VH-VL binders against Uncharacterized protein C1F7.10. Designs and how they scored, part 12

Target 1, 238 residues: Uncharacterized protein C1F7.10, of Schizosaccharomyces pombe (q09921)
Amino acid sequence: MIRILVINPNSTVQMTESVKSVLDDCTPPNVQLEYLTCPPEGPKAIECVSDGVRSAAVLMKYFEDHPPQVDAFLVSCYSDHPLVTTLRETYRKPCTGIMQASILTALSLGRKVSVVTTTKRYEPLLTDGIHAMGISDSVFAGIASTGLAPLELDSKPRAEVDALLARTALRAVNEMGADVICLGCAGMTHMAHVLEKAVGPNIPIIDGTKAGVELLASLVRMNLFTSKQGVYQAVGSD
Below, E stands for the ipSAE of ESMFold2; O stands for the ipSAE of OpenDDE; V2 stands for 0.75 times the mean of E and O plus 0.25 times the DockQ between their complexes.

## First folded at step 5 (VH-VL)

Design S34 (from O4 with heavy chain L108M; framework fv_olinvacimab; at its last look DockQ between E and O 0.01; V2 from the best seeds 0.00; counts 0 for: pae O 8.5 > 2, placed apart)
Fold by ESMFold2, look of step 7:
Structure S34 (fold): chain C 238 residues (1-238), chain A 124 residues (1-124), chain B 107 residues (1-107)
Amino acid sequence: as target 1 above (238 residues)
Amino acid sequence: QMQLVQSGAEVKKPGASVKLSCKASGYTFTSYYMHWVRQAPGQRLEWMGEINPSGGSTNYNEKFKSRVTITVDKSASTAYMELSSLRSEDTAVYYCARGGYDFWSAYMTPLDYWGQGTLVTVSS
Amino acid sequence: NFMLTQPPSVSVSPGKTARITCRGDNIGSKSVHWYQQRPGQAPVLVMYYDSDRPSGIPERFSGSNSGNTATLTISGVEAGDEADYYCQVWDSSSDHVFGTGTKVTVL
């Protein structure tokens, strides 16, 4: 009975339901997932630094009013979201984000990780977020995107979107030197099999949402906790 | 082919209410937010509010929040906007428009499809 | 409240380039969308996410966004481009905000 709170840090309920639909059929044994959408006063999307700050502030206020009774926190946003470090500062319980979990998992499996995402708009944001983890280009092959505008992707049949994602994954492997791939957006989790077929059985494809749940469950089973020595030390936690 | 068809023009007296409709076709109605935007004669477009049809949750511009109600009928793929306590300043063309959250970009979408507009005239 | 300011009008000769600006504090951190509205008609999306062109919009439409200014550029202007143009963003404090509008006149 390991309780993990899966947090959508934006206020868009449909994004929470999308994550839930992925995880409902693959929750690990003895794990209970709870889902939280950022309250309505928070941003509907995280498009800039100030949106992330406001998102974290709204959620931390929510937790002040509704103390969480869970064993771990998963921030379900493929970004360097400040809620991850804020939760670590506030609670001893394990906390990570889906971007961080995917990269840590990838570097346990391969030498050069690439993130495959849909639009070019993610490339600078994700690159900065991965570098902020201290991950250098010696092990990070870069971001591969379809290069199409979002409304172009929405107008195309699913088979054409799948083909573009498959080509993008092949570029990550064949041109960028990746030997492990992370899915760079929660909305891509349904396409993991398409990418697996495209790049073959020798390239792991990592879903950060699933990886995050398993990592947190593992940390809880090992009786591990967020360090309270140094930057995550809460006032009076000793 | 996506289409938003709005109800016909309305003439109202000050203090009355008006309820406008917007019927959607050619896409999955519950997959997108419906927005209402108005334009007084010779003035800019002004966002009034939105509804998520799948759960019925709404978000309103503070300027209109006390007087506007946005609803949906999912079975009819139709959104409604009711504006109460009408004033002469509410004379405008009222548009419905489709938008929401784009899972591909993780950004708020543009308003990519618009209804034809409904003229509401508030006059004594 | 977040505000978007546009010049009231721009005049351009056929075949020349029209540049329509949209000013807002740090608008470069936001995704800017542009709408064309011909007289008596509903707005039509002509640019989104700063520089992405919807299907069916000619390549002579382009967009940019940096600092405090976003710009819609229409090269090779035709008579049919005469319309009002509005920029729009989503802002976490003011929600969906439209610019003041620019009337483009093709002379």
Scores: ipSAE 0.300, ipTM 0.756, lowest interface PAE 5.1, mean pLDDT 89
Fold by ESMFold2-Fast, scan of step 5:
Structure S34 (fold): chain C 238 residues (1-238), chain A 124 residues (1-124), chain B 107 residues (1-107)
Amino acid sequence: as target 1 above (238 residues)
Amino acid sequence: QMQLVQSGAEVKKPGASVKLSCKASGYTFTSYYMHWVRQAPGQRLEWMGEINPSGGSTNYNEKFKSRVTITVDKSASTAYMELSSLRSEDTAVYYCARGGYDFWSAYMTPLDYWGQGTLVTVSS
Amino acid sequence: NFMLTQPPSVSVSPGKTARITCRGDNIGSKSVHWYQQRPGQAPVLVMYYDSDRPSGIPERFSGSNSGNTATLTISGVEAGDEADYYCQVWDSSSDHVFGTGTKVTVL
């Protein structure tokens, strides 16, 4: 049995429950998922680098007090979160984030990936995070969003929001040149269904939460580990 | 239509406690946080704290932590704020306001709906 | 402790442009929200996530946020815009922080 700790790096319990609802229906065979919400001393949302740093600090202190008994770590936040790098430095066990997992999965299936998300707020942040992975615009089509602000989406009828998401996905394919799409969010299972229906059967839609679990399970099954030579070398090792 | 309705004005003596209510309607009460914000006459808005009605978890401004308690009655869709050991400086209009975590952006929301306010007067 | 500072007052003639600043260390990395408060009334959200406008707010209201300064801009100012304006951010260490407030007078 492979044990994977799915970490919500913010202290919002509802986000953990949303991620759990996605994964409970599609857990891989011989995998046990454990869920952790950042303790309440940590940030409720991760809106900038400093929020991510504070989140990582709280979680690392929690792990010092509660040593994790798992085989791998998944950071369930669609962003470039410093906890991923910190866990890789601290543990030999595999660790990834859902953004990183989804992009790497997509590029094994298509030539040009786009991330489809809900609001325009994500566009510059996700673009920077993907570029930080070394992904060039030759294989990255860009971030596609509805163009609307969160309160505008919240106030609209569901059918209108679904239509906007469908048009956004079609724009990613028809105008931006994507042949594979990543969901730019965690825990929003309805979005995947809307996008699949909109773009049809020839465009893979990648859920980063599912991709992350599958990637980590595969790395553990192959007896692979985070390199302890160079950048992720254990602190104080000789 | 979404609405927050607060309890009526209160007059208290120094050292007393006051408990204010805020009744929500027109949205799913447990899907959003409820915030309490005060404003002393001629002064700025000051955030006091918040509650997540789903689970009842609270977070308070350090300035008020020792004296403020926020609670909810989910069946009545009502949030409460109790402030103890009142001083003349606590004379203010107290607002409840809706906010929380926004799943569309994964950011904290603005405070988008506000109650009408409750005046609390503490005599000195 | 994170702090947001606004000028205490701004005077503007009808039809001209009012600019209300909100200063905070590295505020450009945060999402700024703006509230309008008329005397005796509850605050009303007029701008959020730096530059997004709620339904019902005229397009003459706009926002920006970079470096250490966020700005709410009201073009073609009308008498009805006379009010107190407050900026607000969420900070992971200080939670919700309001600015010191700016009284906009239309003369």
Scores: ipSAE 0.586, ipTM 0.841, lowest interface PAE 2.4, mean pLDDT 90
Fold by OpenDDE, look of step 7:
Order: structure tokens, then sequence, then C-alpha cells
Structure S34 (fold): chain C 238 residues (1-238), chain A 124 residues (1-124), chain B 107 residues (1-107)
């Protein structure tokens, strides 16, 4: 059996539960998912680069005291999160973030990929992360933000949230020219149906958490591992 | 064959210290945590602490944190537990046990192999 | 602190079924392990991850976990099953936690 650790780098348990509620119903055969919420020393919600750095430090300290015994790591933060790089440096086990997983999946389904995310401040950060993957603007349509903070997804009235999601998704398709949409927040996994209803049946909506699990499972089944030549050749004991 | 062999029985005075050993064989010593668990006569099992033999990191039960020290000698595949400032209530059988780690929502490995136990008697 | 509560004793006749409960807040969301300890012996793992049996443990032993209660069930109880049984979980606030223990007596 393949064991995948799904890491929520936020210290908010509700975010973990949201992801779990989706993944538990669609876990691939012979895959077991384990979940980790960032210890309370970490940020409740990552809203900037410094939050990501802080959460990564907290989690790496945690792993020093609690060595992970899994086959792969999924970082459940839609960003170029530093934890992904540090895990790849530290372990041989496959590791990816939900952003990378969603983009790779999207490229198999369309030619203009857009990300629907929360706050506008994420737009340049996510753009840089996606460009860092070697993804050009010829296939990347851009980021569409709703203007919501991550924690507001579940705290604001549902009618308001759904309306914003729908409008943003339509903007991605009608104005930005997207033919594939990625959910730009782990907390949006249970809201995919809102986007699907808004844009119609011809636009795939990709959940990076699901895509990440499937990708990592495939890597493990292929007996693949994180390269230890080059950037990730730094000290690794597992 | 995996085996944990502990040191012999100890008799100590109140205020003294005791250091117990647990020698592991039959598996890769650095790949598993070593735990210490004690049991006073007629009482429940009580977790004291753990050590990662690979890096030497430790976690202790808050109850014992000020008095317990867990260490390892990797070259000898041996774990140690030292308990200081002994009291009569520290009279118990002390076990070492092998275990692993999982994460939140309690996907945790069990303690699958145990030593035979070491009796520590604290009396005036 | 997270606590696990077990009945102090369970009496059962040979050939009958013994059920040992382990109660804890939302224990159903955790993985529960069970240990058997015969008099004068070290504990032995008899159930892990709620319902998995280690090699050498007979099929008479089974486990379940839901809500606030985990249960170790021993069917066809034999004299050799007389022992203390402990449930165990890991909790982020309390680390490794053992239950209060249950003495199973075979009448």
Amino acid sequence: as target 1 above (238 residues)
Amino acid sequence: QMQLVQSGAEVKKPGASVKLSCKASGYTFTSYYMHWVRQAPGQRLEWMGEINPSGGSTNYNEKFKSRVTITVDKSASTAYMELSSLRSEDTAVYYCARGGYDFWSAYMTPLDYWGQGTLVTVSS
Amino acid sequence: NFMLTQPPSVSVSPGKTARITCRGDNIGSKSVHWYQQRPGQAPVLVMYYDSDRPSGIPERFSGSNSGNTATLTISGVEAGDEADYYCQVWDSSSDHVFGTGTKVTVL
C-alpha cells in the first residue's frame, strides 16, 4: 500500500478537514492518506511569503522530532511553498505541492490555463511560481482572484462566496481566454461545483489536492524518487 | 529475529539515580524510535519518553521531563534511560519498546517489540 | 490531557465472547492499538490500526473503532486469554497514551 502524507502548512485544522472530506471519497486504490496540520506555532493561514517560511520552519522542526514514515509528501498549499523544496532536499521520497500538480494536470487537458484564487496579493506570487516551473505565457492565461481572504471562504455567507467564485471563473474564461481552470486554494476543494456550474461542462476544473495524490501515487508505483543530483543533493537521510 | 534485551534489576535509595540499558538486535537500530514505558505494581502502563536513534532527538512525558534522560549508543545498538531523584513511587518495571511515527489523526505505528522489562526498586 | 478509559475487569466463560471497550473523545478518528499482558510478562501487541492483527495472533481476536469507543473482541475465549489488556493511541497534546487497562478473567 502507498502511504501519502497530505500536509496542511496552515495551523487551521478546519482546512485539513475540508481537504480530507474530499480526498477520503476519491482516494485511489492501494493508497492510504495521512494528514498533518501545521503545529499551532505556525500561521493560521498563509497570506504572504514570510508566512510560508515560518510554517516550513515549524514543520521541519516537527519532522526532526517525528520522522515521517510515508512514501510521498503532498504540500497542500497553493503556492511555490518553501516546504516543497526543503522536503525534496531532506528526503528521497517524491514530494510536490498542489499548485505544481494542478498545472501539470491542466497542461494535459487544455492550452490556456487560469488559476482562480482568493486574494489579489497572491497574483504576482503565483505567477512567479508558475513561471518558475518553465510555464510560458503562451499557455498560462493568468491568475483570477476573488478578493477574498483564505479564511473568508468558510466564514462569509455562502451566497456571497459562491457569487464571487462564479464571477471570477467566468472572467477567467470570457476575458482571460482560459479553457482549463485550476483551483488556487486548498480551501476551495469543496467549492469546485460552483465554478463548474458557472462556466459550463466544457471547462475542466482541477483540484490540485486530487491531482497531487494521483501524481504522487503514480510516481511511487513507478519506483521513482526525488533526484539527489543537482539542487536537491543536499543532505538527505531518507 | 528481532529482540530487545534489557539490563538487570536495580535497587536504589531515595534521591539516587538509575540508568537502564536496552540492546536491540535483528533490525536496523536507527530506523525506529525507542520508547520507554514503565509499570508500577498493579498499575497501568505509563509512557515515559522516546528517542530517535538516528538524530538523537527526544520527546518526554511532561511528568518525567525534569528527571528523565534518554540516550543511545548507535555503535552498540543500545538505548539508555536515566531517571534521577528517585522516589518510592518510582518502583516499577521499566520496559523499552520499538516503535515508529505517523502523523495527525493518529496514523501511528504501534509498539511492536518489547524488552523483557527491568525491575527498579526504590526503598530506604 | 487526552484520556482513555477501560472497564477495570471483564469476566467470561470459556468458549464465550469477551468485549473490551476503550473510551476517549472522538477516539474513532484515531488509530487504536491493543496490547495483551499476561502476569509477569511484557506486553504483546495483539491489534493495531483498530482492526489489524499481527502475525501469530489468532482470528478470534478482532477490533473496531468508531465514535468515542474502540472495542477489542475475543471470541471463543480460552484460558490462555486471561490477561490485562491495554488500548493505546497517540495524541498531539499528550503523546503516547495508554488506557486504564482491563483484567480479563476466564471463569
Scores: ipSAE 0.012, ipTM 0.503, lowest interface PAE 8.5, mean pLDDT 91
ESMFold2 (binder alone), look of step 7: mean pLDDT 91; pTM 0.939

Design S37 (from O4 with heavy chain T109S P110G L111M Y113V; framework fv_olinvacimab)
Fold by ESMFold2-Fast, scan of step 5:
Structure S37 (fold): chain C 238 residues (1-238), chain A 124 residues (1-124), chain B 107 residues (1-107)
Amino acid sequence: as target 1 above (238 residues)
Amino acid sequence: QMQLVQSGAEVKKPGASVKLSCKASGYTFTSYYMHWVRQAPGQRLEWMGEINPSGGSTNYNEKFKSRVTITVDKSASTAYMELSSLRSEDTAVYYCARGGYDFWSAYLSGMDVWGQGTLVTVSS
Amino acid sequence: NFMLTQPPSVSVSPGKTARITCRGDNIGSKSVHWYQQRPGQAPVLVMYYDSDRPSGIPERFSGSNSGNTATLTISGVEAGDEADYYCQVWDSSSDHVFGTGTKVTVL
């Protein structure tokens, strides 16, 4: 049995429950998922780089006090989160984030990837994170958002939000040139369904949470590990 | 129509404790954070703490965390804030306010619905 | 501890533009919310996430946030806009922080 720890790096329990709801019905064979919400000392949301740094610090201290007994780590936040690289420095075990997993998966299936997300405020952060992976605009179509502010999403009827998401996905394909789409959020099965219905059967929709679990299970099955020769040299903990 | 209705004014002696209530209606109580914010006469708004009614998790301003306790009664859609070891400096209007929580983007930091406020007077 | 500083008061004539500043170190990296408080009343959210307007708030209200300064701008000021205004951010170390407040007087 391969054990994967799915880490919500913010302290919002509802985000962990959303991710769990996506994964409970589609866990790969011979895989057991464990879930962790960042302790209350950590940030409730990751809105900037400093939030990510504080989140990573709290979680690494938690792991020092509660050594994880798993085979791989998935950071379930759609961002360029420093916990991913910190875990790679600390453990030999495979580690990825859902943003990185979804983009790599998408580029195995299509030529030009777009990320569909809910609010405009995430566009520059996600763009920077994807560029930091070495992904060029020749294969990255850009971030497509509904244009809504976070509080508007919360206050609008779900049917109206779904219509905006469908329109956003169509814009990503028809105007931005995407032939594959990544979900720019964690734990939203409903969003995947809305996008699939909008763009039709010929455009893959990549759920980074599912992609992350599958990639990590494959890496463990292949007996692969985080390199300990260079930048991620071992600190004495596996 | 979304509303927060707070309990009535309180007069307390120094050293006592006070427990205020905030009853929510017109929305799903467990889907939003509840904040407590106070304002001394002629002074700024000051955040005291928050609770997630779904799980009961709390977070407090370090200035108050040894004296403040926030709780909820989910069946009554009511939040409570208890402040102990009262001083004359605690004389203020105390507000409850709803924090936006968006499951698409997790935690939202703005406060969109406010209670009418409760005046607490600490006699000296 | 993280701090937000506002001017104590702003005076403006009817029909003119009022600008209320909120200063904080690297505030441009944070989401700023603005509240209007009339005497004896609870605060009302008038601007959120830097520049987004809640339903029911007139188009005369706009916001910006860059570097070390966030600004709430009220164009075509009316007598009913006379109030105290507070900025607010969430900071991972200090949690929710309110500004010092600005009294807007419409003369």
Scores: ipSAE 0.011, ipTM 0.511, lowest interface PAE 9.0, mean pLDDT 86

Design S38 (from O4 with heavy chain P110A L111F Y113I; framework fv_olinvacimab)
Fold by ESMFold2-Fast, scan of step 5:
Structure S38 (fold): chain C 238 residues (1-238), chain A 124 residues (1-124), chain B 107 residues (1-107)
Amino acid sequence: as target 1 above (238 residues)
Amino acid sequence: QMQLVQSGAEVKKPGASVKLSCKASGYTFTSYYMHWVRQAPGQRLEWMGEINPSGGSTNYNEKFKSRVTITVDKSASTAYMELSSLRSEDTAVYYCARGGYDFWSAYLTAFDIWGQGTLVTVSS
Amino acid sequence: NFMLTQPPSVSVSPGKTARITCRGDNIGSKSVHWYQQRPGQAPVLVMYYDSDRPSGIPERFSGSNSGNTATLTISGVEAGDEADYYCQVWDSSSDHVFGTGTKVTVL
């Protein structure tokens, strides 16, 4: 049994529940998932670098006090979170984030990837995070969103949001040139369904939460590990 | 429609406790955090604390931590805020407000729905 | 302890532009929200995440946030815009912090 710790780096329990609902119904064979919400001392929302740093600090302190007994770590935040690099420095076990996992999966299936997300607020944050991975615009088509603000998105009937998501996915394919799409959110099984129906059977739709679990399970099965020679070696280690 | 309805005005003596209620309707109560914010006459808004109705976890402003308790009754979709050891300086309008997690964005740090407010007067 | 400072008052004539500032150390790294409070009423969210408008808020309301200053801008000011305005951020060390408030008077 491969044990993967799925980490919600914010202290909002409902985010952990959303991710759990996606994964519990489609857990891969030979995998046991464990879930962790950032302790209440950590931020409830992560919107800037300082929030991410505070989140990582709280979680690393938690791991010092409660050593994790797992084979791999998944950081369940669709962004560039410092916890990923901190875990890679600290542990030999594989670690990735759901954004990173989804983009790498997409580029194994298509030539040009787009990320479809729900709100315009996430567009610059996701763009910066993807560029930080070393992904160029030669293979990244850009972020496509409904154009709505978070409260507008929440106030609209689901059918109207679904129609906006469908149009957004079609724009990513037809206007932006994407041949593969990543979901720009965690815990959204319904969104995958809407996008699949909209773009048809020839465009893969990648759920980063599922991709992250599968990637980590495969790395563990291959007996692979985070390199301890170079950037990710622990400070003061041999 | 989505709304928060608060209990009526209270007059208390110094040293007493007050417990205010905030009834939510028109949305899934456990999907959003509930906050309490107060405003003394002519003064700024001041955040007191929050509760996550789903998990029951609370977080309080350090200034009030020793005197404030926030609770929920999920079956009634109602949040409560109890403030003990009242002083004249606690005379204020007390608001409940919705924030926190939502289905799509998950990261609401703004307060989008507010109760009408409850005036608490601490009389000597 | 994070602190947000606003000018205590802003006077503006009908049809002109009001600018309400909110100053905080490195506030440009935070998400800023703005509330309008009319006398005797509860606050109403009028701007959130720096520059997003809630449903029902007129297009003449706009926001910006960079460096140490966030700004709520109300163009074509109307008499009904007369109110107190508060900025607000969430900070991991200070939780939810409100500004000192600005009374906008439409003369």
Scores: ipSAE 0.073, ipTM 0.666, lowest interface PAE 6.8, mean pLDDT 88

Design S39 (from O4 with heavy chain T109R; framework fv_olinvacimab)
Fold by ESMFold2-Fast, scan of step 5:
Structure S39 (fold): chain C 238 residues (1-238), chain A 124 residues (1-124), chain B 107 residues (1-107)
Amino acid sequence: as target 1 above (238 residues)
Amino acid sequence: QMQLVQSGAEVKKPGASVKLSCKASGYTFTSYYMHWVRQAPGQRLEWMGEINPSGGSTNYNEKFKSRVTITVDKSASTAYMELSSLRSEDTAVYYCARGGYDFWSAYLRPLDYWGQGTLVTVSS
Amino acid sequence: NFMLTQPPSVSVSPGKTARITCRGDNIGSKSVHWYQQRPGQAPVLVMYYDSDRPSGIPERFSGSNSGNTATLTISGVEAGDEADYYCQVWDSSSDHVFGTGTKVTVL
């Protein structure tokens, strides 16, 4: 049995439940998923870099006080979250974030990846995060979003939102040149179905939450670990 | 139609407690946070605290933390705010407002729907 | 203790542009929301996430947020825009913080 801790780095319990709803129907064989919501002293949302830093600090303190008994860690936030790097420094066990897992999976399946997300606010942040992985624009088609404001998405009829998501996915393929798409969000199962239906059977759609779990399970099965030579090597204090 | 309906005006003496209600309708009560915000005459809006009806977790403004309790009745889709040890400077209009986490943006929602407000007067 | 400072008042003639500033340390890294409060009424959301308009808010309302200053801009001001305006952010250390408020007078 491989034990993977799925970490919601914000303190909003509904986000953890949303991620769990995605994973409960597709847990890999011989894998047990455990879920952790950031303790309440952490940020309710990760809206900027400093929120991510505070999130990571709270979670690392939590792990010092409650040592995790798992084989791998998944940070369930579609961003370049500092917790990923911090966990890699602290533990030998594999660790990834859902953004990183989805992009690596996509580039195993297609030549030009796009991320389809909900709102335009994510475009610069996700672009920077993907570039930070060493991913070039020669293989990254860019971020595609619906163009709608968040409360407008929340209040519009589902059919209208689904049509916008479908058009966004088609734009990523037909205008931006993507041959594989990553979902730029966590915990939104219905979005995957809408995109799959829109782009047809020849374009893989990758859910980073599912990809992250599968990647970590594979790394554990191969007896692989976070390198303790170089940048992820813990530095002792005086 | 989404709506927040608050209880009626209250007149209290110093040292008393007051408990206000806010009844929600037209949306899934447990999917959104409920906030309480007050405004003293001629003063700014002041955030008092919030509750997540899913699980009942609360956060309070440090200024009010020792005197404020926010609760919910999920079956009635109603949030409550109780303020104890009332002082004359607690005279204000008290609002409930809907907020919470926005899954579309991964940001915290603005306070998008507000109750009509409840005037609490604290006088000797 | 995070603080948001607004000018106490702004006077503007009908048809002209009103600009309401909200100043806070590194506010450009935060998401700013704006509320309009007409006399005797509850606040109404008029701008959120810096520059998004809620349904029903006219295009005359726009927003920006950069560095230490967020701005709500009302072009072609109408008499009905006379109100108090409040900015608001969430800060992980101070939670939800409202600005000091600005009374917009249309004369």
Scores: ipSAE 0.692, ipTM 0.872, lowest interface PAE 1.9, mean pLDDT 91

Design S4 (from O4 with heavy chain A106Q; framework fv_olinvacimab)
Fold by ESMFold2-Fast, scan of step 5:
Structure S4 (fold): chain C 238 residues (1-238), chain A 124 residues (1-124), chain B 107 residues (1-107)
Amino acid sequence: as target 1 above (238 residues)
Amino acid sequence: QMQLVQSGAEVKKPGASVKLSCKASGYTFTSYYMHWVRQAPGQRLEWMGEINPSGGSTNYNEKFKSRVTITVDKSASTAYMELSSLRSEDTAVYYCARGGYDFWSQYLTPLDYWGQGTLVTVSS
Amino acid sequence: NFMLTQPPSVSVSPGKTARITCRGDNIGSKSVHWYQQRPGQAPVLVMYYDSDRPSGIPERFSGSNSGNTATLTISGVEAGDEADYYCQVWDSSSDHVFGTGTKVTVL
């Protein structure tokens, strides 16, 4: 049994419940998922780098006080979160975030990846995060946003939301040149089938939350670990 | 169809307490935060606090923390805000408003639906 | 500790463009929301996450947010746009913070 800790880096418990609901239908065999919401001292949302830093500090203190008994860590936010690198520095166990996992999975399957998301604010933030991974625009087609406000997506009839997601995915393929698409949020995972039907059978749709779980399980099964020779080397000895 | 309906106007003396209600309908009450925001005559909007109806956890603006209590009755889909030790400067329109989280961006949502407001007058 | 400052008033002629600013330290790192309040009425959300429009808000409303200044822009202003406008952010130390408000007069 491989044990993966799925970490919501913000202190909003409903975010954890959202991730849990999508993973309940998608848990791989021989994997046990554990969920952690950032303690209430941490930020309720991660909107910028400083929120991420505060989040990471609270969570690292929590792990010092409650040593994790897991085989791998998944940071469940679709962003470049400092907790990922902090966990890699602190632990030998594999660690990834859902954005990194989805992009790496996509580039194993296609030549040019796009991310489908909702708000226009997310476009520059995700672009910067993907570039920070060393991903160039030669293999990154850009971010395709629905242009509808997230509150409207939550309140609109599902058929309207599905139609808009379908149009956005088609734009990523037909106008932006993507041959593989990543879902740009943890809560979007249940909509993969909508995008699959819209773009047809030749374009893989990557659920980043599922990809993260599967990637970590595979790394654990291969007995792989975070390198301790370079930047992520241990500070001292145990 | 989604609606927040607040209790009626109140007139109080200095030193008294007031308890206002906000009844929600048309959405799942426990899926969203309920906020309280006030506005004194001719002045700006001022956030007072919030409650998560799912767990009952609250967070308050430091300015009001010693005097404000926000509670919910989940069975009635109603939120309450009680303000104690009233002063003349507490004369204001008090609003309840719905907020939440956005799991797409992992941001907190804006206050998207507002009650009609309750005028509280504090006079001697 | 976090503060949002708006000009107290903006006057604009019908058909012209009104720009309402909201200043805060490094506000470009925050997501900014905007509310419209007509006299005697509750506030109405008109812009959120810097530049996303709620259903029912016309295309002539747009938003931006960079550095220390967020801006709500109303092009082709109409008499019905006369109202008070408030910006708002969430901050991890100050929680929800409203701006000082701007009275837009269409004359």
Scores: ipSAE 0.568, ipTM 0.831, lowest interface PAE 2.5, mean pLDDT 89

